Miniprotein binders against q9h3h3. Designs and how they scored, part 40

Target 1, 235 residues: q9h3h3
Amino acid sequence: EDGFTAEHLAAEAMAADMDPWLVFDARTTPATELDAWLAKYPPSQVTRYGDPGSPNSEPVGWIAVYGQGYSPNSGDVQGLQAAWEALQTSGRPITPGTLRQLAITHHVLSGKWLMHLAPGFKLDHAWAGIARAVVEGQLQVAKVSPRAKEGGRQVICVYTDDFTDRLGVLEADSAIRAAGIKCLLTYKPDVYTYLGIYRANRWHLCPTLYESRFQLGGSARGSRVLDRANNVELT

## First folded at step 20 (miniprotein)

Design GT8
Fold by ESMFold2, last read:
Structure GT8 (fold): chain B 235 residues (1-235), chain A 102 residues (1-102)
Amino acid sequence: as target 1 above (235 residues)
Amino acid sequence: DPEEVEKLLEKLLKLIERMVRRALEAIERGDKDEVKWLLIKARIILYILEELVTDPEIRKKVEEVLEKLRKAIKALEEGNLEEVKKILEELLEEIKELIKEL
């Protein structure tokens, strides 16, 4: 019974995708406008459904920042889904390796670092740091959920374009840490999302590929990153 | 908890209903890219439903909904938005009926 939290969160995220987004797009908006935009739309104050007295009167699904170099390319997601269905009926084993190959074959390579924070100054400060890193070019695109419930956690997603490029994923982790983020980060390739694969799946796949913990010691990255699929430390 | 599973099933089916309605709106505007992404997401939800449903009758109906979605996706790939609209209107009615059967 308690295993359905991921499915509820997935449903809420997909519902949010369908509502309007508040977007700062560095490709079309001068960077000098970012601080005013952040002050107008702090994620702890932007309400999911547009409460009177909040910065938004209409529903907001996501608050997002697109970097100047952001060039979206989701790959062949429809082909991925079709091949996934064929794989399931083929009798072949479903393993992390076959998922990786499926993602490579269909060019569905994006993934994201995730962090969960309660509403308040810490969330707004973390988001502002991430948004600045995106506009400055250290990260390419990020989004944060709006406030839905008092005290409920919100999520910041920081995207990377290729989960198979381990160095690139670790560089994004480093950029997040350089923005002053100290909380736990988890990394999920988008292939798992597009195939509806969450923690409680019948194949025992681990949708969280990496976990990053802020280190107190001397790592140059400011974090310790573990490969949860293979149970090995990368740093 | 069977009550929590039923609530989640209803939530997921209503979300597919929203996606199909929005896709029909996108067809009227000629926005093929929005239709594509809505159908991709509806397909994800059907995958989630297939993992959750234990009742064989409901599972069979979920599979029938997925089959119609596959046909809509194929029609979209062929550029036949009139056929996509027809299939999605039929799909919408099947989803409404499935919600009642919960």
Scores: ipSAE 0.853, ipTM 0.938, lowest interface PAE 0.5, mean pLDDT 90
Fold by ESMFold2, fold request of step 22:
Structure GT8 (fold): chain B 235 residues (1-235), chain A 102 residues (1-102)
Amino acid sequence: as target 1 above (235 residues)
Amino acid sequence: DPEEVEKLLEKLLKLIERMVRRALEAIERGDKDEVKWLLIKARIILYILEELVTDPEIRKKVEEVLEKLRKAIKALEEGNLEEVKKILEELLEEIKELIKEL
């Protein structure tokens, strides 16, 4: 056991959800304003709690960019949670297939590519590339955590609307790589998040559906994507 | 590490307490959507707690909190914000007592 790191990170993420967000919303803000916004609020400088000398005077939970086509629809999460509890009392085995079916039945289909980067130029550059891809329409919506302490890793989340649409998930991976991102990416369907299922769960489920590695000799776009559920390479 | 687990339990319970307080504020504003999402997130935290707790006395109380949360969610689906408020006020006191038992 590795000390419940995932559970601590989940708790901090849910706490951050409750604090104010800094949002660039392409649905209501001209794309020409994006570069100035990015320069004003680099994620390595925006502080979680509004520290002196930071660009924000108030706490910030997340920095986010919404694309022109972003249509917020989380599905029937309350029904998903109820069905999950019923499944657990049913005596039926809990498997990746069962989770997939619950997600489909309740239309909780979103998921996200995740990347973890130390604060600094690399993080700010990666975020800027992702944000531009969102505003330009190659990606739908993304968020990045603010700086909580010097040297701590921050996370960029890039959402897709349907984890069962493998081609759509792989297209998002390609768009991320086209923005110049070379670090490890992992993909987690939101159904696992809404059910509180992390890596050390009693059902031995793997909440990471895909893993993407940048390398030469892979696909034409330089990605090597592994399907973690079946242990097969897709690209 | 038992001490590390206890710190995580306290952190999770305090987060639920914060969510319930925020939900009570949202009820005053009539913001059903905010209440819904706060209860969804509180339910996630309770799922995590169910995996972590081994003490049978604490486990029983976690299950009681989850049952009250289910009732609050049901009342919310029926549009009965008065009942949601009543249940959440009771839930808040139970959560505060549970934190002390750690």
Scores: ipSAE 0.859, ipTM 0.940, lowest interface PAE 0.5, mean pLDDT 90
Fold by ESMFold2, last read:
Structure GT8 (fold): chain B 235 residues (1-235), chain A 102 residues (1-102)
Amino acid sequence: as target 1 above (235 residues)
Amino acid sequence: DPEEVEKLLEKLLKLIERMVRRALEAIERGDKDEVKWLLIKARIILYILEELVTDPEIRKKVEEVLEKLRKAIKALEEGNLEEVKKILEELLEEIKELIKEL
């Protein structure tokens, strides 16, 4: 179709980061209030720029739920970016291993499972399930994009603390599936986001580490998870 | 498609402009953490721009913007908000001119 979809989506996400967020914070808000909040702010009805018929009158960048154990820790992103520039100047090869090492050295270890759904009941139902899993403690942090245009997919991001902790990433996948989610999930470490690295990059790096597909037949986890770097199934 | 690339470049540059303006406002409020995160994000956009720009004159100007951003980040790490403000004001004018040259 067009060759710049990832870059346009990245620009939209970064613009959204700067607008107000609608947040349910389980650290300060009783869990009994979650259902009312979800009913007031379904992601298919919350508009990016505050349309007159929507529940919000002002722009919303993201709708988010923070779990009781949420402790923000982005790591040393400025140091990561500086080291990345130095690496590029050094003449040394840029590989998935060197990216992983940069992330470890600078403690930029977070990552996220991503899912894309069309606006409507299916999106709102999926978000509600994820939000409940966060408030109940099975997941730590999630966000969903608001509706920007009639049609078009919206994204749910479910964060994990450490992309190098394979078990933790797989446990988050399992929690997402337990919430009834059947769509394709992809996992991207935040290091790639902070360095502006997308699928079509000059280093041929693959920013998606894992793909998760819903699976009926093997039902221990409810999914098959493919390690994209090694092309092996983990489940 | 050159038209699609030009639209994306303009979108990215306008986003940096917005980030720099907000960072200047954050300096006036003394919010060093907000300044830090806005500069981190602006740096990401400059990385994306470096991958997209093919015109050598525009590429040179993108690199000059990135170099000024690096200096602003260093000044922020040193706690010199007066210097950060000076650099960002200059950077803002360079970004506005680069958008016009597009």
Scores: ipSAE 0.858, ipTM 0.938, lowest interface PAE 0.5, mean pLDDT 90
Fold by ESMFold2, last read:
Structure GT8 (fold): chain B 235 residues (1-235), chain A 102 residues (1-102)
Amino acid sequence: as target 1 above (235 residues)
Amino acid sequence: DPEEVEKLLEKLLKLIERMVRRALEAIERGDKDEVKWLLIKARIILYILEELVTDPEIRKKVEEVLEKLRKAIKALEEGNLEEVKKILEELLEEIKELIKEL
């Protein structure tokens, strides 16, 4: 019995959102500067609160890279939240289908592939590969958490702009695998985050839409992508 | 575990307090977009709190905080920043009181 691990992680992520970010923005920064930036700010060494001896002297919430084509569009999140509250009082069933329709209606379509890695060379190598893929245009935007005091696992988030565009989500998975990443990836639509819906919710909703596992049986560099709602392999 | 739940409730309420304080600062700078996003996030935390709280007196206060937040969001949509500021100042005091009552 896990207790409230997801809620603690959500709180820490929202707190991190409020602290300064270290950003490489390809829309305003030449691509030739990326390698120096990556060397200066490896996620295994950038500390959450600015520990002595780290590259940063101030707190850092996230390390992020924005691609040249990154055009943020979060949609109508306030309308989504209002409609969610109305749905709960309406007597209509709350199902994955009604959540999907709510997200479509309010254009809250973004989602993200997530991976968790221990601090060290493997994390820094994975992040560098993702960052290069973003700057080269194979991915739009990604972020990675800095090192916490405890030195626990860190998260890389790779965003896509439309979770209903299955091809686009699978293309992002392929780009991640092309960067040499072999760990488990999970895909979560942002609608669940904006509605505060985590694994242990009273509606029994599954916030993970897809899982990607690196195997020889998959098509994208050995990926096997499972649709969690239908228990079907997409590759 | 009631001690673990209480620690999480306190953590979440303190995070809302920080968001409201930041939103009041953003109002002084005229940054309506920052206010909007801080209120969106505060609303998420209140959704999480509603699922966690079992004490009926605390639950009632959480619902009152969420209702004030809805009013602040409506005032922001109408461009009434003075109303948003007034509501958020009241909300901040209610959150501080709720943290003490844990």
Scores: ipSAE 0.849, ipTM 0.936, lowest interface PAE 0.5, mean pLDDT 90

Design PR1
Fold by ESMFold2, look of step 21:
Structure PR1 (fold): chain B 235 residues (1-235), chain A 102 residues (1-102)
Amino acid sequence: as target 1 above (235 residues)
Amino acid sequence: EVRKQFEELIKRFEQAMELIEYLLELAERAAKNGDTIKARIILYIAEAMAEQARKIIEELKKLAEETGNEEFKRMAEEAKRIIEEVEKRLKEVQEKVKEALS
């Protein structure tokens, strides 16, 4: 809150979106090349601005893998944004149900599981596992931030195509856990990102829809998933 | 204690202004790239920051009035002039993005 941390991180993510990405696209690159690509571009060593001694000499905004079934569909984001602006002038209350309905009406249904890890072996190993899951078809699309500042955490985003499809979201969680990832995961629908809504927003909306915590013997998926909107456990 | 509170509010206001200026530059970059969706996202964030900055100015004015401190009053008035200039630039960028949509 103090120093506007969430808003600074959002601004940096917007800037990163506009710089070049390092992409492994399974539809155009043989799967047998993945391990060499991962070894060449570990996210703890790829630098945001092309620091001397890093694998990249030029800026990198994101490192991403696209699965064989990657079919980009952001939905009617321009219509979503127009409707959002009109809604704010209407005087009607803005609630989590409002955002869900806007997303459904405009088919802006994608969302992402997020995990935050410090630079180093744990991050690189987690990313490699997720990248393999994408290329093997258990996940569709993932990205990881490059190293920007010393000691700063980096983020891995694993996308799903429909946040209203709870089974699909839970299947993605299960695939992440099968890759050996045990840290906290949070899930954000993309509608919040497209409308610039972060933790410290004036409507007190919570952009985190689900939380996933790893537990031994808790469920077949190996995690406990909490629905933050309804305060209920899904697993 | 009141001076520490006032100085902390000024620091937060200055941080907000710096972030808004950075956001406006990013929004112009996104618009230049033809990405009006991203430009609008960035401008939504800038608008939220401007709203917070105005809340900070309201607190500064209240503190200046309660203490009768003329330095606090002068600083609150200067913060108001700064946010008015920044909001003018925000609206100019918003209009540029709206023109690009059509």
Scores: ipSAE 0.822, ipTM 0.905, lowest interface PAE 0.6, mean pLDDT 90
Fold by OpenDDE base, look of step 20:
Structure PR1 (fold): chain B 235 residues (1-235), chain A 102 residues (1-102)
Amino acid sequence: as target 1 above (235 residues)
Amino acid sequence: EVRKQFEELIKRFEQAMELIEYLLELAERAAKNGDTIKARIILYIAEAMAEQARKIIEELKKLAEETGNEEFKRMAEEAKRIIEEVEKRLKEVQEKVKEALS
């Protein structure tokens, strides 16, 4: 990643969060309608700004699927941010452990598996698999970025409720792999996002806690998961 | 080689400034929408980018001093003026967001 790509992508994500979302909510919509919805709004064809000929005429920030067990509770993010600002002012050392404790204290525990895919059939197929897994209750919530004018990779985000629950994080990886996804996955806690901590942060904090690589054969989960903080394989 | 390094630093600085300007626009939009959480996130990123820009300026100054090139000195001084203006604007947006939180 050359230059400030991570921060640029973060800015684009923040901009996208402020635009309307295309949502399939399994809590209010029958699962039998999912296939028609996926056919209507394939991520490779939905455009960020509602380009002529796209399925959307208006800007779309994200395409999302909410599962039956989805809860939008993100904890005390305002309190987290206030505590973070106070901590910076104090001049105390900031470590990954510090962020973990802040997250726990303020109940900001959500995290996400991330995958980046080129626009096209493979992306749409991957998204369909994830959306199905969400509607079937194997995953809680997922979103995918629409197609940008300049093209480039689109991102699928698959959320978990607690980044401190290693088993839950691994179960989500397994569900993603079971959906037929073979690309590299990275796991990032939302606490890093809420505090604006990306690659070029002054504390040299790594926002990626886990990496998952697909492996043919051997492991029952079909992936090798690396703990980046400890440089230890978990699977 | 030194000239190439200097030009690459200038390019990175320009990229940082462009991104900060975009972030400030987004922060103002978020604040206007009442999304103070998002505004603060955006501002944290802008602060981090400003810090990176300052580091780039330090490297520019170092190269200018080592070479004695007056053009490089002038460009480094211009970059310093630009970042100071951007930081002032960043601070103004931060104060607006703080007022919205009170």
Scores: ipSAE 0.861, ipTM 0.933, lowest interface PAE 0.5, mean pLDDT 93

Design PR7
Fold by ESMFold2, look of step 21:
Structure PR7 (fold): chain B 235 residues (1-235), chain A 105 residues (1-105)
Amino acid sequence: as target 1 above (235 residues)
Amino acid sequence: TEDEVRKQFEELIKRFEQAMELIEYLLELAERAAKNGDTIKARIILYIAEAMAEQARKIIEELKKLAEETGNEEFLRMVEEAKRIIEEVEKRLKEVQEKVKEALS
């Protein structure tokens, strides 16, 4: 593919992972402090490198909220990576089923709903709603990128613990919609991230497993979810 | 047409240069991750860099085809320069991969 946009975004995300994060951790911080924290660190105003006039004076890679039940478990990622390298030397075809089986075998089952929003009130409002859902226990963990100096779109990531558990993924979608979010959501299993597989990959794999679109008809659920691999609606 | 081939060649050169710049950045990031002891992240970054190097090689194959079809000496010289650049980048990629493997214990 051309433009290398996905690869640039991946590189920026890798760099951000290695810088300090601003974290509200519900496991150690009372829920009553959340609104003040959100007001101090809105994602449209927290800058990647600590620009003058921003609430942060140091670089920030990510802004995150950990739910009270947050227990990090990435699975056997080193074994996953080793098996991946062996597969590539084997000459066997690489398919979506291959990635699914690698993820299951190595217990690398987490994934995330993604949304992209321009800096401003809409982004800060969406993040605040997501953060409250995490602290209230409706969602597990979420993060949002800080503002880039050039003002491009920012990303909110909402994690789930098992991409093969369709009901759990759909429940997270519902919690996101209940927070008032109407934009397009895309879901990416973490196995693709750990293997460095993005949209413009040589195997023509689609790292987006699901898409969620807000329903205009006023459904209690509020969305229509499409399985991108099978072109099948789940809702 | 000569102008059409020149435009196509220049576009491919620009894409090659963009790929080289991004690979260099990725290698710097991989070295940072390795120095931090995060070999999982270093390997993710190296997977991306390796995939980009392979795409860059495909770009060189197309550049070479265009240069040979025209017999243009300027194009042939640019293909040879691109080959030298990617050989150096691939050498650095291999060196970083070996550093990451050594960090595994």
Scores: ipSAE 0.774, ipTM 0.882, lowest interface PAE 0.7, mean pLDDT 89
Fold by OpenDDE base, look of step 20:
Structure PR7 (fold): chain B 235 residues (1-235), chain A 105 residues (1-105)
Amino acid sequence: as target 1 above (235 residues)
Amino acid sequence: TEDEVRKQFEELIKRFEQAMELIEYLLELAERAAKNGDTIKARIILYIAEAMAEQARKIIEELKKLAEETGNEEFLRMVEEAKRIIEEVEKRLKEVQEKVKEALS
């Protein structure tokens, strides 16, 4: 991995956020149409820039599924960013606790489980499982990156409303595992994204709060979840 | 060894070039976000660009150390070129930051 892979992937994600999304919205579309939509837009075949012969003719930033209970509320992100800039100017120490308090104060509490998968049948199958779990109300919202020209790994993001709610974070992990996904999962709060905090940050902050590893024959959840900040297993 | 130092210097130069390429891309994205009225996105992108500029400065300090230790005139010239490049990029970064601040006021 090149020294700035995380920052490069962040730039690509920011670019993708500005392009059109392919969305299945369970609030307005019958659940019975999900299978046809998944068949029409398999993530391994949808191309980032709308290549000839792809299901999409135009650029696609993300493929997303919104559940019936999904409500877009990002909190006061602008206020968060202003407070962050003021904090940096003050020269006060910045800790994971500082970011947690900023997130709480500005109600920027969303976070996501992340998984990286190679393009192909396994990715499309994993996405179909996640999309179904969202439409069935086990998860609230998820998105997947389209296929890049270089054929690199695609990312699935599964969101939770509150990264401070450990039970909610663990429930989402359980739902992902129940969908048949066995790869490594990492959990990142959106506050770290909104403040541009990635691997090479000057404060040595780890943007990953939790790690989930699949376990055969283990706990009822089928995974071990590690709190990376405290180095404690939660399951 | 001289060969090991040369290899290390070339690896640092490659990393520096990668950082500069990424900052230029980030600046383009920030301008696009600002043009679209997405000031939140523009600020995120600029925070990443600032972090990358800081990393580039660290790389230059490492390059400078190697150049001074060897006394290699070619390495010294390459360090001065890298300093010029990062100063130009930081100037552009600052210009984009001011545009975004004006859009927030």
Scores: ipSAE 0.850, ipTM 0.927, lowest interface PAE 0.5, mean pLDDT 93

